# Miniprotein binders against b1l550: the designs that were tried, part 42

Target 1, 279 residues: b1l550
Amino acid sequence: MRLPEELLERARDIHSEAPSHRIKLDRVGSFGLKVPVEFKGFLLLAEADVWVSLPEGRRGVDLSRQVEAIYELSNPPKDPFSLCREAAISLLEKLNYADSSGVSIRFDAPLQDGESLKYYGVEISSIASDEIINKIRVEILGMTACPCTAELIRAYKSSEIAATHTQRSLGILEVSTKAEHPDPDKLASIIERAMSSPLRTYTKRPDEGGLVIRSLSNARLAEDVVREMIHLFLEEFGHLPEDTHILAAVRSMESVHMHDIYAERSFSLDEIRKEISSH

## First folded at step 22 (miniprotein)

Design lk1
Fold by OpenDDE base, last read:
Structure lk1 (fold): chain B 279 residues (1-279), chain A 99 residues (1-99)
Amino acid sequence: as target 1 above (279 residues)
Amino acid sequence: SREEYLEYRKLLLEAFKLIREAMKLLREGNPEEALRLLEKAFELAQRAFELAEDDPFTRLALWLMAQIRELQAEAYKKLGDKERAKELKEEARELEEKM
């Protein structure tokens, strides 16, 4: 039975009522929405979170309007950066009682690896208020070779290329800026270049051997990887605003231990420049 | 292949276009014409699905097919065909479960 439209007109707007407790909420929204995007020519299905602030005098948010805001912008599919920013702005326009909004879009980004595609994790976010803050998080797997074990084996065998254990390592770069979102492919490249070697989708035996040899010749601690990521980031993105915030991290999935090794540094561009200049 | 992807992309973009037009027609109270466009959109999305080799591409195609079925269900509901609307919603659910 379709409830008579007349009943809808008689129903009180529950969302506009005064709450029992006059408390502002920071984020109210829909999480885990599916939205199509076009990323560098690739049509992909992304997961999206959308939210707004809720003032103390309003009981609830019109969640349907939030969902409509992002879906209206998602057909035809567009780049996730523009979608994120435009949706955040649109949320504030459509929900005028909100003083802030946010959108987060997550997907696995295709990356060309020879004739094949590999994927890395991307989360693109925009927070809108009096200003817009753009955030991007990139996660990509690489390979690290342990320099400590390599040194021990080198000392034992007196070989130039010492055997060592290798492990997959997850590199993370998170950037929050008032500028445009940094290019995630460049961030992914920084992470891969900071590791002992990238991972490949397909390797033939000779290629695999070469990759392993390269990793052994470029053995790095998780700490080394993070420092190298920061160094490479400054070279590529040092032009960003000084208040840009960065998280550089590595999680090494150790092959000889049951636990992972984790290293990180959180910093602003201003902070890190002062630190470097002090040496 | 690149050529297969370009065809896949073309099919989906055309399907998205038809969906936009169908949604407009539904809002305008023309569910019959909307259904014709949605049927064509579904065929395009299905062809795209058949071309898709990788999970991300198959997932998008399946999602789009499910969305089309939901819109078709809405159109049939507007036409008073509740049984067909229910069937289409179930098909949409089944497609989403394959994602």
Scores: ipSAE 0.606, ipTM 0.859, lowest interface PAE 0.7, mean pLDDT 89
Fold by ESMFold2, last read:
Structure lk1 (fold): chain B 279 residues (1-279), chain A 99 residues (1-99)
Amino acid sequence: as target 1 above (279 residues)
Amino acid sequence: SREEYLEYRKLLLEAFKLIREAMKLLREGNPEEALRLLEKAFELAQRAFELAEDDPFTRLALWLMAQIRELQAEAYKKLGDKERAKELKEEARELEEKM
C-alpha cells in the first residue's frame, strides 16, 4: 500500500535538508491552534498562531516541535501575555535554526455590562529575536451617535431633547512596543470613551422649576473618534518608549443608508508628540 | 451568576489538573491509569458545560470535553483497542462541531 512508503520518506529528516531554492522565509508556522488561557480570572478558549523564520539553508520547519512549544505551556491555563512571550522564547530554543519566532493569541475578553458580560476582541503577539517586540490589538464594537442626524433633528425640532440615530461602530487600537503589552481593558476603555456619547439635552425653558440640568451629547464623526482615541491613548500610555507604534481606527455606519465610514491613523509616540507640539 | 461562574471555573481547573496528570501517565506508558483520570475529567468538564451561561464558556467546556476524548482515544490506541479509539475520536469531532 502507499502509506508505508510515504512514512519511510517522511522518516528521513527532510526538514533539515537544503531546499532546491535557497531563499529564506520570514514566517513559517501553524495557525489557528486552540489554546486555553486565564484572563483576569476568566478561563477562555483562545486561538493561537505560532511561527519561526526559516534560513535559506533549511528546507522545512519541525511542525510538531513548533506546536509543542505552546501546548506544553498552556496547561495549567495562564495569562495570555505570559503564554505568548514564553511560547515565543520556547520556539527559538526548540527550533535553534530560526533567527526569530512569533506567537499570536486571540480571544474574546469579557467586560461587565450591568449584570451580564459583553465581549471585545483581543489579539496579542510577541516577536522574539535579539529582543522581544510586543503587539496588542483591541477591537470593540460600540454605538456612536450620528452627528449629522443629530444636527438635522436639532434644527428641525427646536426641542429640549437631542435625538439622533445611533449606529454600530468598530473601534480599533493596535500597539507595538518593546515594553510590556498595555492592559487590553484600558485600551477597550479608551475606545469606548472615544465612541460613547451621552445624548446632549438642552432645555429651552431654563427658568422652569428653578435649576435645570444640562447633559452633553458627544456625537462624533469617525474622524473625530479616531482623534479622541489618540488623545486618550496619549494620556494613559504616553509613558511608553518613544518608538512605540500605534494604529487607531474606527469603522462606523453614520449615514441614512447603511454605508460604512473608515478612519485610521498610525504613528509612533515620537512622531505624534512632535506633531501636537507644533500647534 | 458569579457563584455559578466560580463553580464552573473550579470544575474546569480540576479537569485541567487531571488532564495534566493523565498526559504524564500516557508518556510514562500507563494508559490504564490515564483513562481513569480522563473519565473523571470528562465528568467535571460536562458539569461545567451545564453551568456555562455565556457562549465563550460553553465553547471552552466543549473544547475541553473534545480534548479529553482525544486523549482517551490515544490511551486506547496504546492499549491496542483501535475501535474504541476511533469511536472516541468521532465523539471529539461531534463535540467540536457543537462549539
Scores: ipSAE 0.809, ipTM 0.944, lowest interface PAE 0.6, mean pLDDT 82
Fold by OpenDDE base, fold request of step 24:
Parts: structure tokens; C-alpha cells; sequence
Structure lk1 (fold): chain B 279 residues (1-279), chain A 99 residues (1-99)
């Protein structure tokens, strides 16, 4: 049943009325929208969250305008970086009562792995206010080999290549910056290089053997991986603004324990530079 | 294959173009012409779906097909054909469930 349009004229605007409690809200929006994007030549379906702030004097947000803003910008499909920024700006323009807006786009990013594609998780965001902050989160699985067990086995068997347990580990890099979004493939590469070895979608036995040998040769604690991620990040992205914030983390899905090992460091570029220079 | 993907991409981009044009026509009050474009867009998206091997690409094609069905339903609703609009919405739902 379509309600007569004339009813719109009679209906009070619920969103514009004064709230029962005059409290500002930081984020009000639509989460889990499906939007097409073009990522490095790949057309993908992404999930998107869009939001704006709500002033204390307004009861609700016009959510339809938010959805419209991102969908207008998503056809033709464009790169998710531009989509985030442009949509965030558009939200502020369309919703003049908001002092801040945000857009987040999530998808599995394809990465070439020989003749096949593997995927890593990416979330690209932009927050607009008096300034624009760009955020990117990359998650990719790798493999870690335990150096502690390796040392025990070495001590026991006197082997040059010590056997050790291996596990899948999730590496995470999250970057928030006033600069452009850093390249997620570069971030993914940093994570993979920080681990004992990357994961492969398909391996033949010789290739698998090589991968395992590589991992054993690069046995690393979760702590080592995080530190290496930070080191590699500074080498690649040290040119970003000093107020750029980074989260580097690893979750190791332990093979010998039922629990996971987790390590993280949150820092600004300024803070970490001072720390490194002090030693 | 790379060639298959390029064809897939081409088909979808053309479908997206037709959808944009159809949406414009719908806003302009021309649902009949919009339907013609949407039908063509659906055919393109369906062909793209058939070419898709990987889940992300299959999912996008299915999503686009569903979106086209929703737009077709809207157009038929504007034309007063509520029954056809309902059928198309159901088809859209079925496509989304396959995602």
C-alpha cells in the first residue's frame, strides 16, 4: 500500500523535532549497505557504513539522504578511496545539521598469488569534519613458526633446521592519517614480510616444502612479527604526517594451545620515532 | 582467466551504465523506456554471472541482477502493474539469497 503523498504534508517531521533529551550523538547512520567498487581494476561488491553526527537539538537523522549520497557516487563503480572521501564530504553537504560524517567500506581485496587470486581483508574509511581523516585497516593471514620450540628441538637433536610447530597468524595494520590512504597492497606486503612466511592458496608438494623451510628459517614470535611490521611500516610509510596513528597487531592461532596469542602496538609516528631514537 | 574477467568487467560496466540511464528515466517519469534498458542490463549481468568463477565476482553479478529486478519492480509499480512488481521483487530476493 502506497500512502498518498499528501500525507507527507500533514505528517510532522519526526527527525527535525526536538529530542526528549538534548544530547549530541557522534554517529548515526546506515550500516551494512552493499556498494560496488573498483579496486585496482577489480569490480567488487563491498559493504559500506555511512554516518553523520546529530546535534543535540535534532531528534533524528535523515537516513535516506545518507544512502542516496553513497549510491549516487557508487555508479559507475569507482575506487573505494575516492568513494569514501567524496561520500563523507557529500554527507556533510547534504546534511547541513551535521558537523561530522564518516564512510567505511569493507571488502576482500584480491591479490595475485601465482596463477590464482588470494584475498585479504580491507576496510577503507574517511571521516570528514573541519578536516578529513583517512583510515585503512588491512588484515591478512600468514604463517609463523615458533622459535622457542625450534630452539628446544635444536638442543635435543642438534639439527641445523629445527622442527617446530607452525600456525596461521592474522596480521593487522590500521593507519589513520590526514594524508591519502596508504596502499593496502603495500600494507599487506608488510604484514606478509613480517611473518615467517605467507600463505598460499595452492601449493604443490615441492612448493609447500619450500614454504615450510622458509618459515622454519624465519621463526618468529608474535611479538617479533609486530615489531617487524612496525619496522617495515616505518621504512615504507615514514613520510606520512607525524600525527598519523598506527595500530600494528598479530593474532596467532596457536596449534599447541586452545587459546590464541595476541600482540599489538598503537602509536603515532612522532611517538614511535622518539622511542626508537632513545635507544 | 584474464580474458574472461575482462569480458565480465565489460558486461558489468555496460550494465551499470544502463542502470544509471534507467534511473534517470525513472526520475523523469519514463518507466517504459527505463524497463527496456533494465532488461538489457539484466541480460548483461546474467552473462557476467555465467562468466564469473570466483565468489566475489559471482556475488557482484548476483547483486547487480537483484538491483535490476528491484528497479524493474519500481518501474512496473509506476505503470500500475503491481502484480509484476511483486514478482520481480521476489526474484530480486531470491537472487540476493544466492549471494
Amino acid sequence: as target 1 above (279 residues)
Amino acid sequence: SREEYLEYRKLLLEAFKLIREAMKLLREGNPEEALRLLEKAFELAQRAFELAEDDPFTRLALWLMAQIRELQAEAYKKLGDKERAKELKEEARELEEKM
Scores: ipSAE 0.607, ipTM 0.860, lowest interface PAE 0.7, mean pLDDT 90
Fold by OpenDDE base, fold request of step 24:
Structure lk1 (fold): chain B 279 residues (1-279), chain A 99 residues (1-99)
Amino acid sequence: as target 1 above (279 residues)
Amino acid sequence: SREEYLEYRKLLLEAFKLIREAMKLLREGNPEEALRLLEKAFELAQRAFELAEDDPFTRLALWLMAQIRELQAEAYKKLGDKERAKELKEEARELEEKM
């Protein structure tokens, strides 16, 4: 039964009413929207979250306007960076009672791996208020080889290339900055370079052997990977504002244990520069 | 292949264009002309779906097809054809389930 449109005109605007409790809310919105984006020439379907703040004097948010704001900007599909930023701004314009807005877009980013595509996880966000804060999170799988086991085997068999266990490891870089979003491909590259070796979707046997040998020659603890990620990040993105916040993390899915190894460091660029300079 | 992807992309972008135009026509109160454009858009999206080999590309094409069916349902509803609108909504749901 479609309620007559006339009933909508007569209905009280529930959203504009005073709430029973005058409390500001930080985020009110729609989560898990599907939006098309164009990422580096690829048309992809992304998942999006959109939200605004709600002042203490307003009962609810017009959620339909939020959805409309992002969909208007998503056709034609555009790059997710611009979409996030523009949608966040548009939300503030359309919902004038909000003092803050945010957009988050998640998708698997294609990355060329020889003749094939591999994918890594990306979350791009923008938060708009008196300023715009841009956030990007990149997750990519790589391979790590354990240096501890390698050392044990070396000590026992005097082999030049010590056998060691290898595992898949998830590297994570999260960057929050007032500057433009960092290039996720560069972030992914940093993660891969920080690990013992990248993963490949299609490895022929000879290529697999080479990948393993490379990993063995570059055995790294989870702790080593995180430190290397930070080092490489500073080399590539040291030009970002000093108040830029970074999370570098790795989760190693250990092959010899049922549990994972996890390591992380959270820091600002100013903080980490001071730390490094003090040594 | 790169060529196949470029064709896929072209088809989808053209479909997106038609959808924008159709939405405008729907707002202007011209559902009949909107339906003509949406039918063309669906054909393009379907061709794109047939070209898609990888899951991300297949999913986008299916999603777009579903969105077009929903818009068609809305247009038929404005024309007073409730039965056809219901059928199209069901088709949209079926397409989304394939995603």
Scores: ipSAE 0.606, ipTM 0.859, lowest interface PAE 0.7, mean pLDDT 90
Fold by ESMFold2, last read:
Structure lk1 (fold): chain B 279 residues (1-279), chain A 99 residues (1-99)
Amino acid sequence: as target 1 above (279 residues)
Amino acid sequence: SREEYLEYRKLLLEAFKLIREAMKLLREGNPEEALRLLEKAFELAQRAFELAEDDPFTRLALWLMAQIRELQAEAYKKLGDKERAKELKEEARELEEKM
């Protein structure tokens, strides 16, 4: 039930009181906010989470002030990287009791696909304290073709007829760095190039044949895709700070299995370089 | 088409501008002028919605229409018309459900 507005003006400020248990909280915020952004010329509706740390001596967070911090910056719409960073800084300024803040912005990013658009998932985050940590997660679907089945069919049937099962696979790259966010289109490109073939929004029969042929020519295990993603990432983004953290993962929706296949590796740039140089 | 998207974008950016101006007027205690701007902003967002053929463009237009209805409700509340404010908040909720 909605209470009369005049009663709210008479209530004491519960949020500024001390709590029953003096325990610091790391993230207290408003999640699932809708904000407009402009990404590469497109106006899009994104979802945002905003949060701050809460010291042990403060009972609650000024939630309206949190929402205000991002909404004031969202009109006119602007690129989500600037919005994310600026809102995180504004949260610390507006909520001076916090020692850290964070903003995440999620949307489906458009990508040119011939005459059509296709979309991939993006989540952009900035966490502000004495420094700013930038995080970006990209998820994009592609095609994979099973090399084990391809080899069995080759060994049993004529080598002139290539065949195996294909399936959709979700590739994931997540990067946390003190540098600026990597370009999500480049991360999406890395994921697609690591797979057997990209997915298209519109495919005529000749194009479908080409995608299938490419998939069969690039048959890869989920493990191979993750390794290729890492290789391509290092080629493109090896210049990032050495303490940059990366997660590379693939979830394959295998057509001949009752379950999905998953492969993952997380690492820092320093860690992976030591690993590779030890060969 | 590209031409249709450019018109869609133009309509929405003008609606966002009118919303910024209306919010300033509400803070200044001028809900009557804010309502005039919000009516125009809603018409622009509605035209953008009609021009949009699919998601994600229909989703943004509907969301903006809902935000405008919320601001109109706030303006009417400041004018003492609680029944109109309630109607507009319900319309905003209905617009968000279409998203």
Scores: ipSAE 0.762, ipTM 0.927, lowest interface PAE 0.8, mean pLDDT 86

Design lk1
Fold by OpenDDE base, last read:
Structure lk1 (fold): chain B 279 residues (1-279), chain A 99 residues (1-99)
Amino acid sequence: as target 1 above (279 residues)
Amino acid sequence: SREEYLEYRKLLLEAFKLIREAMKLLREGNPEEALRLLEKAFELAQRAFELAEDDPFTRLALWLMAQIRELQAEAYKKLGDKERAKELKEEARELEEKM
């Protein structure tokens, strides 16, 4: 039942009322919206979060306007980078009481794996205020082989290729920058190259064997993977602004332990360059 | 296949176009013409669904079909047909549950 427009005019605008406590909120919005996007030619359904800041003098946010802002921009489907940025800006325009806005779009990004597609996780975000900060988070699974066990076995058997345990590892790169969003496929590639080997969706036995051998020949600690991710990131994305912030992380789902191994480094481009140059 | 995907994409993009036009017509107070466009959009989305083999593409098609049903329900509500609007909303829900 649509309430008669006349009743709407008589009703108190609860959202515009003064709150009981004059406290600013950083994020108020709608989470888990479904929005279509076009990612590198693929039409996909993404999950989106939209939010704005709420000033201390306003009780609530007009959530309907937030939803409208992103849906208006999502038809026709567009690239998620532009959608995030444009929606964040639109939110500030539509909700003029907000001093900041944000949009986050999450989906599984298709990546070509031979004749098939594999997927990696991506979250694309933009935060708008006096400036626009673009954020991208990429998660992709790979394989790591333990060098410690390999060394022990090598010492014992004198084998050219030492057996070791392998595990799936989740690599994570998160980049926050005032520049354009980094290409998530490139980030995914960095993660895969930093690991002992990539994972394949479909492998024949010979191909599987080759993948394992490659992994064994490129044994890496979780720590090694993170350092390699950083190194490769600097090579590919060293042109980004110095204040660009990066999180590089690996979660290794260990096969020999009941717990996972985790390693991370958070840094700015300026900071890490200084660190590396000092050695 | 790549060809199937291109057709899938074409169908969905055309459906999206029709939805935009239908939404405009709904805002302009022409629900009857909006319904005609939405019916066509649904057919296109359904064909896209039939072409979709992979889960991500299937989900998008189902989602779009559900959105179209919701818009149709809105149009029927504007026409005063509350029963049909309720049926279409239920169909939309059922489509979303398949996602």
Scores: ipSAE 0.607, ipTM 0.859, lowest interface PAE 0.7, mean pLDDT 89
Fold by OpenDDE base, last read:
Parts: sequence; C-alpha cells; structure tokens
Structure lk1 (fold): chain B 279 residues (1-279), chain A 99 residues (1-99)
Amino acid sequence: as target 1 above (279 residues)
Amino acid sequence: SREEYLEYRKLLLEAFKLIREAMKLLREGNPEEALRLLEKAFELAQRAFELAEDDPFTRLALWLMAQIRELQAEAYKKLGDKERAKELKEEARELEEKM
C-alpha cells in the first residue's frame, strides 16, 4: 500500500522537530556506504562514512541528503582525496544546520609488487568546519625479525647469520593535517622500510629465501620499527604544517608468544622536532 | 594485463556515464529511455566483469551491475511493471551476494 501523497504532506517533519533533550551531537550520519573511487588509475569500490553535526535544537539529520551528496560526487569515480574533501564541504552546504561534517573512505589500495599487486589498508578522511582537516590512515603488513633471539642464537652457535623468529607485523601511520592528504603509497613505503622486510604476495622459493635473509639481517624490535617509521616520516613529510598530528604504531603478531606486541607514538610535528633537537 | 585493465576501466567509465544519464531521465519522468541506457550500461559492466581477474575489480563490476539492476527495477516500477521490478531487485541481490 503506497501511502497517499496527501498523507506525506500532512506528515510532520520529524527531523526538524525539537528534540526531547536539547543536546548537540558531534556526528550523525550513514556508515558503510559503498562508493566507487579512482585511486591512482585504479577503479575501486570503497566503503564510506558520511556525517554531520546536529545542533541541540534539531531532532534528526536528513540522512538521505548525506547519501545523495556523496553519490553525486562519486559518479564519475574520482580520487578519494578530492571526494572526501568535496563531499565534506558539500555536506555543510546541503545541511545548513550543521557546523561540521566529515567523510571517511576506506579501501584496500593496490600497490605494485613486481608483476603482481599487493594491497594495503587506507582510510582517507576529511573533516570540515571553519577549517578542513585531512586525515589519512595507512595500514600495511610487513615482517619483523627479533633481534633478541638473534643475539641468543649468535651467542650459542657463533654463526654469521643469526637465526631468529619472524612475525607478521602491522604497521600503522595516521596523519591528520590541514594540508593535503599525504601520499598513502609513500606512507606505506615508510612502514615497509621501517620493518625488517616487506611482505610479498607471491614469493618463489629463491625470493622467499632472500626476503627472510634480508629480514634476519635487519632485525628490529617493534619499538625500533616505530622509531624508524617516525624518522622516515620526518624525512619525507617534514614539510607538513607543525600542527600536523601523527600516530605511528606497530602491532606485531608474535610467533613465539600467544600475545601481540604493540608499540605506538602519537605526536605533533612540532613536539617531535623539539624532542629530537633536545638530544 | 594492463591492456585488459584499461579496457575494463573504459567499459566501467562508460557504464557510469550511462547511469548518470539514465538517472537524469528517471528524474525527468522518462523511464523508458532510462531503461535503454541502463541495459547498455549493464552489458558494459558485465563485459568488464568478464575481464576482471582480481577481487577488487570483480567486486566493483558486480556492484555496478547490481546498482544498474536496482535502477532498472525503479524504472519498471514507474512504468507500473511490478513483477519485472521484483525480478530485477532479486537479480540485484544475487549480484551483491557474489561480492
């Protein structure tokens, strides 16, 4: 039964009503939307979250307008950076009662690995208010080799190549800046270079052996990886605004222990520069 | 291959274009012409799907095919053909389940 159009005209606008409790909400939106994007020439299906703030005097958000805003901008598919920014701005324009908006786009980013593609996790976000803050989170798996076990084995066998256990490690870089989104491939590269070795999608035995040897020769603690990530980040992205906020983290999926090792540092560029300069 | 991907991309971009045009026609109250464009878009998306080897590319093609079926269902609903609209919605669901 289609409700008669006449009933729609008589229906109160629930969203514009005063709420029972006059409380501002920071984020109200649609999460888990599927949106096409073009990332570095690759057409991909991403997940998107879109939201706006809700003032204390308004009961609800016009969620349909939020969805419309991002879909209008997503056809034709465009780069997710522009999509995030443009959609965040569009949301504020379309929903004039909102003082802030945000868009987050998540996908697995293809990265060329020889003749094959490997993927790393990307979340690109933009938050719009009186200013636009761009956020990017990159997650990529690598391999770490434990230096502690390597030293134990070296001490025991006096071998040139110290055997050690290796584990998969998830490296995370999250950057929030008023500048443009940092290049996620560069962030992924920083993470991989900070680890003992990258992971490869397809390894032939000789390549696998080489990767392991490289890892063993570059044994690093999770703490070492995080510090190296920060170091490499400063070298590549030290030109970003001083108020740029960074999270560098590693989660090592330990092979010897039943628990994971986690290390992180959160900092602004200003803070970390002062810290390094003080030594 | 790179060549296959370029063709895949071309097909999908053309499908996206047709979808935009079809959506406009649907808004303008021309569901018949919209359906013609959507049929063509579906063929392009299907061809792209056939070219796709990797999961991310297959998923996008399947998603687009599903979206086209949903739009076709909407168009048929506007034309009063509820049965065909239901069939197309089911096809859209089946495509989404393959994703």
Scores: ipSAE 0.603, ipTM 0.858, lowest interface PAE 0.7, mean pLDDT 89
Fold by ESMFold2, last read:
Structure lk1 (fold): chain B 279 residues (1-279), chain A 99 residues (1-99)
Amino acid sequence: as target 1 above (279 residues)
Amino acid sequence: SREEYLEYRKLLLEAFKLIREAMKLLREGNPEEALRLLEKAFELAQRAFELAEDDPFTRLALWLMAQIRELQAEAYKKLGDKERAKELKEEARELEEKM
């Protein structure tokens, strides 16, 4: 049921009142908004979340002003990094009672794959307060081949037949930093290079055989995929601030098991450098 | 093809531009001129929808068509045509469901 707009202006401003329980809230916002973005020449429909902190003395958030902060900036479509940062700043300006704001923008990023496009997941965030923290998460599927089964088959058969099971694996890199967001294509490339073989959108039968043969020649434990992701990340992004935080993970959807295998490592750049230099 | 994507992109950017102009006209109290721009914007978005080959491009075109119908509904409400406004809002919902 929709009420007349003129009555809304006559009612008490419930949001500015004190709550009965004076408890601050960390994230109050509007989630699942649709916004257009431009990513590397592609116009895409992204999903956005916007929020602010709410102090203990304020009962509610002015939701219309939250939504205005991002929609006003979304036409013409712009790169999602600028949209994210600018919307987070606009939220603090429009909702001056908040100590912090945040914006997340999610989309499937296109990558050229022969004559076709393939897509990987990207989530970009900016958290604004007296400073801005930038976060990016990239998820991309690849192929992994099991080295344990490969060795068992070799040991059982008298020939050097290279065989094992292969499966889809989801690689994850998440970066939180005071610097600008890393390029998501470079993060996706790191993940793919750490795996046994990339996945392709469309592959003719001879090319499918080549991908499987490559995966067998590059069989890796999930643990070693994560280690390789970290190695490659440090080569590409070791210049980021020392307090930059990274999560590297893989979820392997094992073809012969009831359950997934998961490996993960979180670290700051200063932490991982100390760890590596101690060996 | 790449040529088809570049045409798709060109059509949508022009539609976004017309939408910006229409929104300004609505704020200035000129819904009749806003409706003229919105009809052209819808035609451009519909042509982009017809060119879209991948799901993400189809989704964006459908979403934009729905946004244009919402703005048209706002314009008709300002002109006092509540029945047309309701029809356009329903069409916008139908477009969003196809996404």
Scores: ipSAE 0.798, ipTM 0.943, lowest interface PAE 0.6, mean pLDDT 86
Fold by ESMFold2, fold request of step 24:
Structure lk1 (fold): chain B 279 residues (1-279), chain A 99 residues (1-99)
Amino acid sequence: as target 1 above (279 residues)
Amino acid sequence: SREEYLEYRKLLLEAFKLIREAMKLLREGNPEEALRLLEKAFELAQRAFELAEDDPFTRLALWLMAQIRELQAEAYKKLGDKERAKELKEEARELEEKM
């Protein structure tokens, strides 16, 4: 239903009024928007959240302008990093009462896996104020093999290669930085290399044997996977600003236990370097 | 296959281009020409949907088909055909439910 134009022109602008309670809000926005993106040659449908700060003297946000800020930049589809940053800046320009804005973009990133594609989770954010803070979270599944069970079987059989149970594990790297977003494929690679073996979409019988043997040969505790992720991250991304914040985590979907095992470490680059250099 | 994906991508990029042009025509008050472009865009998106082999590609094609139906509905509203506009909006909702 469309109201007559004359009536719309006479209606109060509710959003610009002062609120009954003068309390500022940190994030007011539209969440779960569908937006197209282009990631490394792939056209994908992403989910986006957009928000701005709202000062204590303003009752509401101009929601139409807010969604306009991202949609007018989304056709033609562009890379999600540029879209994220540009939309955050556009939000501040369009909603000049806000002190800060933010945009998050989530999608499943394709990764070549033989003849097939597999996918890993990516969430990109840019938060704009007097500076821009970039955040990226990558989640990818892999295989882990239990070293405790492997050692028990090895000791029992006196074998050089121990059998053990294997399970799917979700690896997580999250990075917040003033620099540009790290390449999500590199983050995914770090996670996979830290695990016992990558998880494959499709395997042939010879390939299945190789994956299982690799997993058994690289048995690791969830704690060890997190430590290895941090080690590999520092090798590749130690050049980022010292106040860059990282979270590294693993959740193992244990095949033998009823519940998952979880390990996590958060740190800034300057913090972890001091920790390592003290030993 | 890679060949099929490249055709899928080509079809969708052309559909996105026609959508941009149609949206401009709607803003300029030319819904009849916008509808001609949107009909072509829908055909391209539908062909891309038929080529899609993976869920993410199916979802994008369906979403774009739904967006085109919404724009067609807007165009018919501007032409005063409320029944066609209502039918197209319902089809858009059904396309999104398939996602």
Scores: ipSAE 0.802, ipTM 0.942, lowest interface PAE 0.6, mean pLDDT 85
Fold by ESMFold2, look of step 22:
Structure lk1 (fold): chain B 279 residues (1-279), chain A 99 residues (1-99)
Amino acid sequence: as target 1 above (279 residues)
Amino acid sequence: SREEYLEYRKLLLEAFKLIREAMKLLREGNPEEALRLLEKAFELAQRAFELAEDDPFTRLALWLMAQIRELQAEAYKKLGDKERAKELKEEARELEEKM
């Protein structure tokens, strides 16, 4: 049973009333919307969250206006950076009682891998108020090889060859900045280069051997993967504003353990530079 | 393959274009012409679905097919054919379940 739409004309506008408890809310929104995007020539179905702040004197947000703000901008499909920024601005225009808005867009980004595609996770956000803050998070799997076990095996055999356990590791870079979003492919590349070896969608036996040999030649602790991510990030993106905030992390799914190992560091560009230059 | 992806992309972009035009016609009170465009858009999206090889591409094609069915349902509702609108909304739900 559906109620007649004509009742809306006679009902109170509940959203514009004052609440019984006058408390400001930071984020009120619609989460999990499906939106089409175009990313580097690929048409993809992304998931989006949209939200605004809600002042103490307003009981509710007009959720249909929130949904309109992003859907009317999503056809034709456009790059997710423009969609994110434009929708955040549109939210403030449509919901003029809010002093801030935000849009997050997430999808699996395709990356060419020989004849196949592989995918890495991307979440792009813009938060609008009197300024715009752009945030991007990238997650990509790579391969790591344990240097501790490699050294133990070398010493046991008294040989120059080494063997060790290898495993998938998830690398994470998250950047918040007043500048334009960093290119997610470059962030993914930084993560992969910090690992012992990239993962491939499909390999033949000689290629598989080569990946394993490369990973053994480039064995790294999870802690050192994080440090290498930071080093590589600073080389490529050190020119971003000084208050840019970064989180670098690795979750290693250790093949010989029942549990994962995790390492992370968050920092601003200003603070990490002072730290490095003090040594 | 790359050639199959380029055809997939071409089909979907044309479907998106027809959807934009149909939505404009619905706002202008022309549901019958909107339905003609939406039928064509659905055929294009269905052909793109048949070309899709990876989950992200099948999900987008299925989602678009479902969106087209929802728009068709709204057009039939404006024409007073509530039974056809109900059938199309159920079909949209079924498409989304395949995603």
Scores: ipSAE 0.765, ipTM 0.928, lowest interface PAE 0.8, mean pLDDT 88

